# VHH binders against LysM domain-containing GPI-anchored protein 2 (LYM2), part 12

Target 1, 295 residues: LysM domain-containing GPI-anchored protein 2 (LYM2), of Arabidopsis thaliana (Mouse-ear cress) (o23006)
Amino acid sequence: QMTGNFNCSGSTSTCQSLVGYSSKNATTLRNIQTLFAVKNLRSILGANNLPLNTSRDQRVNPNQVVRVPIHCSCSNGTGVSNRDIEYTIKKDDILSFVATEIFGGLVTYEKISEVNKIPDPNKIEIGQKFWIPLPCSCDKLNGEDVVHYAHVVKLGSSLGEIAAQFGTDNTTLAQLNGIIGDSQLLADKPLDVPLKACSSSVRKDSLDAPLLLSNNSYVFTANNCVKCTCDALKNWTLSCQSSSEIKPSNWQTCPPFSQCDGALLNASCRQPRDCVYAGYSNQTIFTTASPACPD
Key: E = the ipSAE of ESMFold2; O = the ipSAE of OpenDDE; V2 = 0.75 times the mean of E and O plus 0.25 times the DockQ between their complexes.

## First folded at step 1 (VHH)

Design g19 (framework vhh_brivekimig_d4)
Fold by ESMFold2-Fast, scan of step 1:
Structure g19 (fold): chain B 295 residues (1-295), chain A 120 residues (1-120)
Amino acid sequence: as target 1 above (295 residues)
Amino acid sequence: EVQLVESGGGVVQPGGSLRLSCAASGFTFSTYWMSWVRQAPGKGPEWVSSISGSGGSTLYADSVKGRFTISRDNSKNTLYLQMNSLRPEDTALYYCAKEYYGSGSYLDYSSQGTLVTVSS
């Protein structure tokens, strides 16, 4: 039995997804970053709305949940993390321990065995490296993009409590995961939770498209030249600004923002629309008129 | 804040019937599994029955199968337990509980309950 289906219908689709990770022992952001092969610590800091100067050696208490961004790929009807996330078998490791203790229940030993084509899961050797296929999805919910979050169900939780915690609907959770009630929630197993994303004006041809951020998170995009934040209290609208907090990557200096068309700014509103971030290319940072009127 | 108020208990003779009610508030009633749990004098709690949010699935303890019927009215946020063919061993304080997680799993139930006494 499993709690979440993590259906992912786009076989060529890739996206950024989230997993909720906790350890039964104290750890650090450094250890979590390494475990999940996260290239930049800033990705973890942004997903958890932590200050940019937070040390990578910052203590993470036992059972404290840290949101970890992962790269998701849809294949054969389900979403799984890419092969960047690997675990090297250590002395006295068994696959069930790796699944439940090392990766906090985000994966099953059966799934690790399956994707790594392990003939006998009880006959693993020190030094073997195995792909860890964390659950994820890139699927839209009722035609809208969401951030899929793999939530490890806590003992005693209900669909209603989880929905309230993450700002979603109980029936949506049940339908998304292929369950009909709380009796089918399995403690210490992942559940697919669709986090509402802030509305974004990012163009489909942008290098960061689709730019999906869940509430109370931030990301640096456009080679670190733009900081985007998502705050439900700001009407779920993605807020992007030029940033000099981080040195540009791939660019020697940040290019100027493109000019907004004045006609677009004045279209169909009592007040002129805001000129907002619309993505980037290898040469340009795009802007467009906000879809919402500022009055 | 979750509030559960049980009612309908009383004294009944063996072979008689009673209908218990539980008025729920403070949560989205229609999305939660609901259960009845009982505690006989001097004994620990015993799970009796559960019903899914939609009402499409029901579960019963072996001791009450064929005699008790659990039901709900989501428009009234009310859970019911129809008890037929009552026996002296059904004498207990009956509790309404939100949430049921498999066999032997956690149950969240009220402290007050409604008393059912089966005696002559």
Scores: ipSAE 0.000, ipTM 0.090, lowest interface PAE 21.7, mean pLDDT 82

Design g2 (framework vhh_etentamig_d1)
Fold by ESMFold2-Fast, scan of step 1:
Structure g2 (fold): chain B 295 residues (1-295), chain A 118 residues (1-118)
Amino acid sequence: as target 1 above (295 residues)
Amino acid sequence: EVQLLESGGGLVQPGGSLRLSCAASGFTFSNYAMSWVRQAPGKGPEWVSGISGSGYSTYYADSVKGRFTISRDNSKNTLYLQMNSLRAEDTAVYYCAKEYSWGYFDYRGQGTLVTVSS
């Protein structure tokens, strides 16, 4: 039995989620990127608020937690990572060791065995490739957008301690994970922790919808033409601006932000509203008037 | 060269206890995570427990959690496994294993046989 149920049955069937990964030995961002099949190192840098010029060979200390973004899909009531995350069996590997040591307890050997239909988990061979089904969710919590974070429970932790660490409450954690109290909280197994997301003006029909970022993270979106940051100190409002830091993908040059209606920007506020990022299509970058008045 | 020497195995009755030791030499012991891996007759190897180089973090397979305790003494270059409440299904050859990267082993010892029977 897992600590958390990772229920995933909301209105969105796919999203980006996070897992908290740690290794008992020193490692590098390169090794973590490879292990989780993350296409762009920038996704890991953004999730951990690291400078863009951080080297792939940046050392990660033993037991340091690195947030790794994963692509999540809801299936049969639960969330699971896509099939791109796979592990090739090496000499002297055993399936429980792959689960607990290589993937830091984010998955169990029983779960790996189940999804890969392994007849005997004690009889694996060098060179075999197995899908690693990491837990995740795309569900809203009490009508609020959240980033689901798979937290590996530390020995001796309580629901109250974890809730305080991540800015949630004991009742919410217990209910989300289908547990009643600390006695059902299993050390070294993943727990579904809802991280508050910054509010955004991104349209439902945007190619990056839903755009959900937790505190102290950033992402490059709109084919690398827009950088968005989430900072609790900015009233949990997603902050997006045009960027030339990264070469545009798919587009030869970044299209201009669409113009906001000047009259709408001046409506109902002492100062004009900000013209904020509202998503993108294959042809344009959308903007809209900020829902909040400037201070 | 790297050498790992296990000891402490033997015949024990169900419910009994054994303490395994692994004497390590040929490398800076405190810099490497260490594990215990077992192989039961006719079965593939099963990871049992792991410990970080400093001893700060310990990890256990669900099958042994609450019954086994891994520890190390870096001043003596020795790894230990305290096994309590032993069951027939714990019967296996137990190997001490040196980790070189992310759960990959570069060296393991000759093993020590643990037999749990009446």
Scores: ipSAE 0.000, ipTM 0.117, lowest interface PAE 19.3, mean pLDDT 84

Design g20 (framework vhh_brivekimig_d4; at its last look DockQ between E and O 0.01; V2 from the best seeds 0.00; counts 0 for: pae E 17.5 > 2, unsure alone 64.7 < 65, grease 28.3 > 24.2, SAP .677 > .668, placed apart)
Fold by OpenDDE, look of step 2:
Structure g20 (fold): chain B 295 residues (1-295), chain A 120 residues (1-120)
Amino acid sequence: as target 1 above (295 residues)
Amino acid sequence: EVQLVESGGGVVQPGGSLRLSCAASGFTFSSYGMSWVRQAPGKGPEWVSSIWYSGSSTLYADSVKGRFTISRDNSKNTLYLQMNSLRPEDTALYYCAKDYSSEWLPYDYSSQGTLVTVSS
């Protein structure tokens, strides 16, 4: 039963996931940032490949979809966003309205009620705060890293159309969501869509691990000292560069990249391999030899 | 930072009673539903009870219905659990939580819980 839950087989895994938010009414990036408790606007900008100088007051049109990054945690076979996303009940709000309209169908009022153990959903009042459990996953797909994207299904859409739109296939979508076919596709419900991720050389012990980026997106990492981009046209390889576009956090100055860890010379390569970003610690930005041969 | 401090635990005989308290700080207590969760030795966390932010409604796990009563005093930022007719199977470390579900791992608010032991 597609209850809006995404499968996540990892018992204690965490990762970044995406949700597609669409509002029936015009809104702003600022409002979206607030609604989903996104700490930095640049996270939203990066997820949508928008310029860094994009205004917080940028208008978002009705029914325009904005990709919003969320922190995902897996437990008991299900993925859910962290408890950072909370909603405060306003005048005339009803829980179903909050789920379907305020959060664009990414969650149900039943799920909200369940995770918050709300004694009576009909007794909500102004000022009441609820955790909003958005669906997400950290699972690999056939052994490959993917970014899980919660896509709210439009009425009349098919698995084939959705698959085509996001660069996957019908079978994969069906299996991932535990459905047989279009007959079980539910409109106005979130569907787990796996987005292909750029390959990353980020170490498992890195503070930003796992670093998953989908096509046409960017992220600032290593305390804003590193900008990573994902472009399918660049062989689906994560490109990470030193950046001074944003002031570093937790560091007074950005440290230099560490000396490349690993053999740069490979007999199979005509030229030495490049040093690529491999993550960071509290004191160091790591590098490693690229698995690919340079052109 | 959210802080929850539980108290009131102890050793009681079967059929006995205890009253647990939870002192909350670091958030607007009156704006949130609150819950009690317990963890028995060797078992995962189990949801026990929830109370509406205003105290107007309560919910209980089937295992404690009719025996436990959750309440709150918003003026004191305190959550309570009155436990009556205690049974050995109620033996556990009891935690208070903000918006908790047994399906999810609770956030560690640096809470140590309060131990309830029911034994003859």
Scores: ipSAE 0.016, ipTM 0.320, lowest interface PAE 7.0, mean pLDDT 89
Fold by ESMFold2-Fast, scan of step 1:
Structure g20 (fold): chain B 295 residues (1-295), chain A 120 residues (1-120)
Amino acid sequence: as target 1 above (295 residues)
Amino acid sequence: EVQLVESGGGVVQPGGSLRLSCAASGFTFSSYGMSWVRQAPGKGPEWVSSIWYSGSSTLYADSVKGRFTISRDNSKNTLYLQMNSLRPEDTALYYCAKDYSSEWLPYDYSSQGTLVTVSS
């Protein structure tokens, strides 16, 4: 079982993490949103780079993987999803079926039984609600911020194939998961995969700090006034722009981006630096000079 | 289920005016905020304006503020958008939308839309 290998012991005790979910039967984004207690469908759309106008009733094909954002908490050296993700027992349900079929192998029935203190996992009742503890982590990897992704291993996979699929290294995957080779990969079990995050200029004192996005994802921040996207083809740099696609929250209208100091933009580069998003406060959207020269 | 039917679009010269209407059915109209969203040819959707369930508060995109006015008639289950001083960049398919309970998604269902063309 790989679930216990999700180490979470760094200075960040809570974060957003991702799980890769697939169903053997056709489903919808609405059903997935409900199953994982995701409050805003937009967070699922952003994590999968789906158009903003995608319907909640959008079909998800059998075995199609959908990235689902979850709230992660570190406790006793491991990361686990918060209590909001729960399952209500239905007629003919058994815990192993809930773990392997309903939650796609992201959790074991033993773990469900343990965290819910179920005396006998064979004696569950219709209507009982159980916390579903999904694996996650908030830890930095080699000092770098990453988005941890619980990947359910396919039969016949190798560390090299998974590393290539997600843009990481065999050594990194092996060390992160406490394994030494392909023989220890377990099919239909979760593996902790570190997804590279786009570099961000968001200040530590920003209301959206830390803002971490993996490749091919987006998020709306600054009360829906700013859209940030992460695209590896754009040098892994977080791209944030003023947006009017969504109505503002908390603010009556979106404030403009703060003006960057022209002298700072011209510092130490042949061409002026870009003025980039640096976070927000209750009244202001902050900007700063990009740390890299334009070339 | 939720049904939204837009009308009032057409072809108009720059500086002209149009009034869009949205007839709502299948839900308790007076209990939900409503929005107008537009999509210009070859572009993604852009939020235009929102009005709260009671009509007591309105919001506008900076690009239309001072030119467009959103209003509603809860007794008729109808949403309106009065568009004045129209510009070529206002050319788009305009959609009426029932607000989602979450402010992160301004609409639950997309309607068929009504086309507004501003041309010389």
Scores: ipSAE 0.000, ipTM 0.374, lowest interface PAE 13.0, mean pLDDT 84
Fold by ESMFold2, look of step 2:
Structure g20 (fold): chain B 295 residues (1-295), chain A 120 residues (1-120)
Amino acid sequence: as target 1 above (295 residues)
Amino acid sequence: EVQLVESGGGVVQPGGSLRLSCAASGFTFSSYGMSWVRQAPGKGPEWVSSIWYSGSSTLYADSVKGRFTISRDNSKNTLYLQMNSLRPEDTALYYCAKDYSSEWLPYDYSSQGTLVTVSS
């Protein structure tokens, strides 16, 4: 079905994952937002490191790749997107066209037929609604968190080119996808690409945990009160700062970034420490000192 | 701010050799894959070669395979391109790039490049 297996070993694990979407026709960010059922355009803007004021009607050129965050669930050893993404059959649609042209090759018509229990994919009618199961994974790689990115392979690509493009290596990419070499790459089909994630001090009990961002992306969290950015130039560490750019979503006003306890910042450590974002609860924003003081 | 400074270009006869350098600053060089991209007059940009962050894996465009060698020295924050058996078709401005990303290619260029001219 796909070059990658998109293995997802936890039967109940969920996460946010990433897909690379492109179309042969010009489109807009608004149309992509609607196609993937993304609740707020900011999620797409952040995944592509676009300015917050980017217009919903920003043109997306033919074959331009837009990264789209999706909600992933592991079930029966594989990861697929949640049932949020539906497509309504329009005039002249056939299921293979929907899979390849409308969804950019991120899914196959066989998979659409399977999850929607369609007996004959040639017998679909205008107005029918089908769930679109995008491939994804929540698995760690070699004990580390990664952002799994569904990359649609271009004809003539090599594992080495893809690995170089996304900051990984041939062996890792081949092993993750259960292939041996370039001859097994399927053009126009998704490949599971593990993007390095910025490290963070976000607590496991935070409402935004796990907060995993790849290089050159940002997110608004803590009810829009905190903006976090992943930048490899900052030693692959998540940089989070208070923000008033967006009205708080669930609070009347943003809780303050409490400064870390001065004793923790000034402890007899052999290196300087900073006060960093550690997550949030329904009532407040957490902070902690980083890096940890060596014991 | 990320800065990449290319050097080592010049005029050379067909069959000759040149070694290009790219001095990197403003980022942890050893954490990134690096690439060479070239642009001949009147043509669009063309990917030439890439190297993994550790130097353990290299890739080449078919047009340069067997003639060009990409390398890096992470202790000196420097990327290299050894170009042998040069042909007139190799005439171009050569740029280095931090990570190859076709999605936002303009963001990967930081300087004017270095000109390579191959003529008899």
Scores: ipSAE 0.000, ipTM 0.129, lowest interface PAE 17.5, mean pLDDT 82
ESMFold2 (binder alone), look of step 2: mean pLDDT 79; pTM 0.802

Design g21 (framework vhh_enristomig)
Fold by ESMFold2-Fast, scan of step 1:
Structure g21 (fold): chain B 295 residues (1-295), chain A 117 residues (1-117)
Amino acid sequence: as target 1 above (295 residues)
Amino acid sequence: EVQLLESGGGEVQPGGSLRLSCAASGSIFSIYAISWYRQAPGKQREWVSTITSGGSTNYAESVKGRFTISRDNAKNTLYLQMSSLRAEDTAVYYCAADRYEWSYDYWGQGTLVTVKP
């Protein structure tokens, strides 16, 4: 059984979520990227606030937790990772080993068996490919944007310790997971931890909507033309700037960033509002006036 | 990656005050959530308080209202201001940094606080 349910029933049906992955054996960012089918290493680097020039061969120590971004979809009231994450059965593999050792307890063998409609989970063949359904959610928490983080509970942990570790409170954590107290925390099982997301001006029709970043993370968006960072010390406001650090994808060159209507910037403030990132389409990068007046 | 060193422990009478410090090496101090833990003789480790990189604070119920956690990112230093100390606060106090959810692996050596009646 799971420590908590990953309920996913709100108006947002798909999003980016996070899982905390650790291995009992030393590994590399390359191996983690491959295991989770992460298209670009930058997504892992950004989620962990690591320098852009961090090597794919960077060593990850045994039991060291790495935050891995996953694509989440809501289905039948719960969130689950996309079919991009799959595992090919190797000699002497059993589903429980795949769940607990390969994927660090982020999934159960029962859940792997269920979603892949495996007739007999004790009879799997070398070379079979199975979807690995990692827990996630896209739901807002009390109307606020959050990044749902699947945290694998460590033996001896308390709700208060986990809540403090991630900047939430005991009551919120308990309610989100449907538990009353520490005795219901199951070691080596995932817990849904809500990481507060920075507020953004990204339009709901943007290709990167919803753009959800937790504190001390960054992402490259708009075909690598825009870098967004989330920092709690900046009033939990998403900070996006044009970037030339990475070559554009899909576009030959990045379009200009600053294209706000001057009249909109001067509305309702004694000083002009900032022109901020508002998302992108296949053709353009959107901008809008910041919702707050300059200080 | 990060080295932590606690100081400020000592002996104090019940009702007294004491300030603990945790000095960190490295430019990455500001991005960590940093916690205080304590361990009394013969007992398991207990979480005391956490301050996030953004400055938000949380406290164990046993110390709420009596202890105050703070940080100075310019000095790479974490503080725990303890007031109204009780005999049950006697413990070795440790600080731990937790960027990757691995706070226990970045523990300092600890500083002993003894509350003597």
Scores: ipSAE 0.000, ipTM 0.225, lowest interface PAE 16.0, mean pLDDT 83

Design g22 (framework vhh_enristomig)
Fold by ESMFold2-Fast, scan of step 1:
Order: structure tokens, then sequence, then C-alpha cells
Structure g22 (fold): chain B 295 residues (1-295), chain A 118 residues (1-118)
């Protein structure tokens, strides 16, 4: 029994999604990174707008929600996290404990049992590894790209309260999750919340396409050569800049941003348009003229 | 709409006791977990204790066995019973309805000062 349907049937079959994780006990960013198999701590820091130099041993208080990026795949009409997120059974673990306490209610024991084809969920053994299928979606909402966020519903919450918290509306939440009203909100179960993404000039043929960031987040892209930030106060426009803060991953050195056509930058505006990040390839970083005229 | 108001702070000598209260309004108190935090002079705020909607509790290691968190859902009030107080417990104590690290969705009271004088 899930609160949200997490429908995933659009043209985009894989994407990055978010889950809201909290623990009843104090933990660390290191433990969360390990639990969700997040390869780079920077992805968690960016999703939570934490300083780049935040220690991986940074304390996370009990019940404090941390946004965790996950890799989403759509199959048979629903979205689910990839096979990288696994849990190894420990002494005295039972599947319901793993679902509710270890993964904070983001998954049900029935779903863990189903996808791992467990014949008898009461006969699990220490050392067994199970795929943890976290809910997600890659679908556009009303024609717009959004970042889907799996929100664990708190006891006593209403659709209106959740909508206000995340900058959406009751009708959108109800329709997206296939529910009619507050009576169908199940406490401690995930709800699909669509987070508005900053508008991006990233090309469809870019290796980081589509580059979707929700408000108050950042990512390092183009092999760590470019830092992109999303801030609603910047007209919901993705802001990307060359960065030397992180060592390049696949490149020995960062290639320069390609030059924008000066005539194109001056087209149809009182002042020249900005030359903005448009993605990257194995050899180069692309740029294009911003679609909006500057002030 | 959400409001949290702390009271009960004061001066006490080492080994003494105090009971802090937090009056909550603007939300369905009984349905949410609520926490106590503290901020010592010149230091960052640190978590002290949490009580869940069902009444289960959790404590920072430094206060475990000395502090007791409780709630009265009929009065929309959170309590922190502090015993065996030490000089390092000197801080402003805050009641908090917690949000996330993503954006400031935390609701905090104004705090109540606890001073443990030698």
Amino acid sequence: as target 1 above (295 residues)
Amino acid sequence: EVQLLESGGGEVQPGGSLRLSCAASGFTFSSYYISWYRQAPGKQREWVSTIYSGGSTNYAESVKGRFTISRDNAKNTLYLQMSSLRAEDTAVYYCAKEGSWYDSLDYWGQGTLVTVKP
C-alpha cells in the first residue's frame, strides 16, 4: 500500500530523480551516501545546497530530511531506482524493518519481496543482498520537465500543506498520484512531488541532457569542469559557469567554453545576450546565446 | 501560522534541575515529531532530543540519562525535564518543528536561556 502511483510512461525512460530520506537515529552524510550507493558525495551536497567543503562525517539529526539523488528507470508504466541500491541483511533484520527504519518508509517490504522474488519473506538470511526499488519518475508534467521527488508523507499531513511546502497545488499532486483527497494520503509512505526545474539551454545531444535541477541545488557537470546552479530568484534560469574547484574527471584539463557568435548575442535585444552553457561532448563544452534578453 | 514559544529557563547551580516548556500553535501538534536544540555562547546550534508523534524518544549522547523529553498533546505542549545539570549545558534552548537541509523549512521558537553557574 503506496500513497503515490509513480507513473513513468513518457518518452524519457531514464533520468535522475530525488528521494527525501530521514532516519529516526542520528546519522552522517557518509552513512547516507553508502546506503544509497551514491558514487559522489558532491551529488548529495548539491541536492541539499550544502557547501562544497562539507565533511562526509557531517552529522544528520534524527528526522532531518536529506535529499538523495537516485538513478530512475521506467518500465511497464512505473519508475523505479536502478539495481545499484542494495541492502545486505544483518543479524535480526526483517524486511519490514529494512523498509520502514533503514530506508525511512521510501519502500514497502512487499515491494522488496516482489522485485527480489522472495518466496517467503520470513526466511531471509544474514548476508543476503536485496535490490531496494525506490519509487521515482521521469515523466514530464503538463509538457514541462520536472524533478520528481519521493516525499514520505508525515502523519497528519494534507495535500494543501504538502503542495504549499513544495510550490505546487492540490490538484496537481492529486492527479499525479492518482488520489482524490487527503483521506488517501498514507502516513510514512512516499508521494510523488513534482519540483519545478530551472530552464536549461543544454542541447538534446549533450552527454548531460536533460540537465534538470530543482530550486536551491547545484551540480558539477562536463567532467567537473562546469558548475550549474538553480535559483528561483534568478528567474528559474539554470546558471552554469566554468569551474576549477574540482579536478577534471575524464579530461586532463578542462577545455574552454566554445566562443559564442557576437552577432547572435546582439540579435533582437537592447543589450547583448549572455553566452550560456549548452552541454558537452567527449571533446568539447558547447555554448549558445541565452533565449532571454538581459536587463 | 506555525508558532513555537519556549519558557522555563533560568539560572541553576551544577547538579540542579529545570523543566522547559514549548507551547505550539498553528498545526496539528499531536501528528508531528518535535525536537529540542540548544546553542551555547559562541557555538553552533546542536540537537538535544526528539519525541515522535507516538511518544517514542531519542537523545543526544551528552544528555542521555539526564534529560527527559515528553509531550502533552491535549495542551499542545512539549517539555524537557533537565536533571544533573552541568556547566556545559549552559545554552539557549530552542523548540523546533524540523524541515530539511534542502531549504529552510524549520520552524524555531525564540529560545529560553539556561545558565548553569558554578
Scores: ipSAE 0.000, ipTM 0.142, lowest interface PAE 15.4, mean pLDDT 84

Design g23 (framework vhh_enristomig)
Fold by ESMFold2-Fast, scan of step 1:
Structure g23 (fold): chain B 295 residues (1-295), chain A 122 residues (1-122)
Amino acid sequence: as target 1 above (295 residues)
Amino acid sequence: EVQLLESGGGEVQPGGSLRLSCAASGFTFSTYAISWYRQAPGKQREWVSTISSGGYTNYAESVKGRFTISRDNAKNTLYLQMSSLRAEDTAVYYCARDSEYYGSWSYPFDYWGQGTLVTVKP
């Protein structure tokens, strides 16, 4: 039984995507980080706008949704998570339990069986490792970049309720997921929800391009030298600043932001434009004039 | 309009009992997991207990065996029965509707109540 197709047919073949994960049992950020093979806890903290000093042992309530960033790859018209996410079979596990209870309904046992070429899903052995193909997409929506979010539908939800919850509309959700209306919405199955991304000035040739963040999230980029935040209350504009909160990776010290051309900052506005983050290379951090005029 | 209203807080002696209530309105109560959190003076908010839409319950280790969470879907009300109360249970208790669209554990879950104060005094 299908809710969303997670179509991935655009020019972008790989990207970062999000899944909304919840467990029927209390868990911790550590357990979620391990389950989804997230290399850096900060990625989970940023996706959920949690303080940097949040303990990895912090409790996550039953049925509380945690946004987990995943690496998405488009293949044969659909998006799936890469092979980093795998599950090792434990005593008394069955694939349906792994799908519905361990991974919160984000995947079906049929899909796990298919991608792992399991001949008989009822004959799995303790210690076997299986790739968990989580749904995702990298496609633009109506020509705009979005963060695709795999939302597990709650019993009694409607397209209108979900659309309002995530700042989209019924028509967009229905068309994106290949459904006609609420009667085809399946509880405890994933739905492709497009989250609006903050506008950024990151160059296409930047190592972090495209840098897409949904509302109430942050990321450390440029080898931890730059912190970027997305906040709808700031006109959906990505806010990036130099940070010393985290030790730089790959660099011994953070390079300075490149100097903006003062003439370009004064162009076309009554007040000088802000000099904003525009990405990075192996040697430098780029800046450019903000496309928006200041107040 | 979604609303959560806590009640039942008060002053009790160590070893005493209290029952907190949270009245919900403006949404289909039976389909959501609802949690209790507490915040002691000068401390961060901490999770206390959750009950799922299906009635499955979980508790923080500090309250396990002493607190019981329950729900009455016909009354759109959540309860927290607290027994064997200790000085360290002194806090403002909040009910919160678990958010689907925001994974944050602090403000801003979908909706929080105003809180109800529990004081355990000798």
Scores: ipSAE 0.000, ipTM 0.123, lowest interface PAE 15.2, mean pLDDT 83

Design g24 (framework vhh_enristomig)
Fold by ESMFold2-Fast, scan of step 1:
Structure g24 (fold): chain B 295 residues (1-295), chain A 119 residues (1-119)
Amino acid sequence: as target 1 above (295 residues)
Amino acid sequence: EVQLLESGGGEVQPGGSLRLSCAASGRTFSSYAISWYRQAPGKQREWVSTIYSGGSTNYAESVKGRFTISRDNAKNTLYLQMSSLRAEDTAVYYCAAEYDILTGYSDYWGQGTLVTVKP
């Protein structure tokens, strides 16, 4: 049976993960951002490929799924969201309602009770704040980096349908979630779905490493000086460009991209390779020769 | 929360000047960093200038020396004095308030005011 817990084998590893959130009632991007303690609204916009000028008051329809980036931490074989995500108990709240209605089934009341060491989950107080431990993972899939996505299973769905929807395999989903087939798939519980990431040239010593984006998403990195996009229709290659759309953070102005080594640009191709984004440090934006030859 | 409303846009000849205003209502913006952004027809939105709560300023290279950002906390108003205007300055100008300046998140946006520079 699905446990609602995701395997995450790196005891000290952290990463960015995704959850698929929907509400039975109409809501706004502002309410979702607040609920999940997302510091940058742009992170939500990028994860959903929404225009950069989308208002935080943009309405989200009932049952519409919004992808929400969360910070993931692995401990004792499972991954959970950081303590930034918390909920303040309101009048008439019960933990099961918080889990199923407010957080859309992404967490169970048992898990909320466990991590907050609640003596009696039926006796909660108005104004009390509880950590909401959303499931996540930082694990590689067969040695490859992926973006883990917590998908809340809909009644009547199958592993094959979910696999087709997200571009993965039935057997991969079953193995990743510790189930043997559709009979163990549980409606209204989160399923760990590995999303293919666009290939990137970001260095391992970069401040944004590993930079993993799933299809139809974007991110601003290098202190807002670089915009990276992932589009499967562009051969699953991460496309990063200098951007002036957002004011630089930490830097007064955006430094220019570092110069590529001319010898590397001319190596092993009919045409010179492109100079592509390779990450950043506190002082500079790195570049490197694209690993693929130009057509 | 803060609500922002831009004004002062209009048509101007190259080399001319305009002063944009951004009025805040609701909660005051004295603790916020306030920025000007612009979006030209058919182009991406770009950052223009920021003034921090302490009064320090920063400018995009394309406007440095021509534009001056200032704030009046008593009036909850932000200003952008634009001089030596060029055709490339034609854009809708937006005011944005940022509570957490380290993340680059803009909490509140105005509706924008159009600036047209034409001969």
Scores: ipSAE 0.000, ipTM 0.401, lowest interface PAE 10.8, mean pLDDT 86

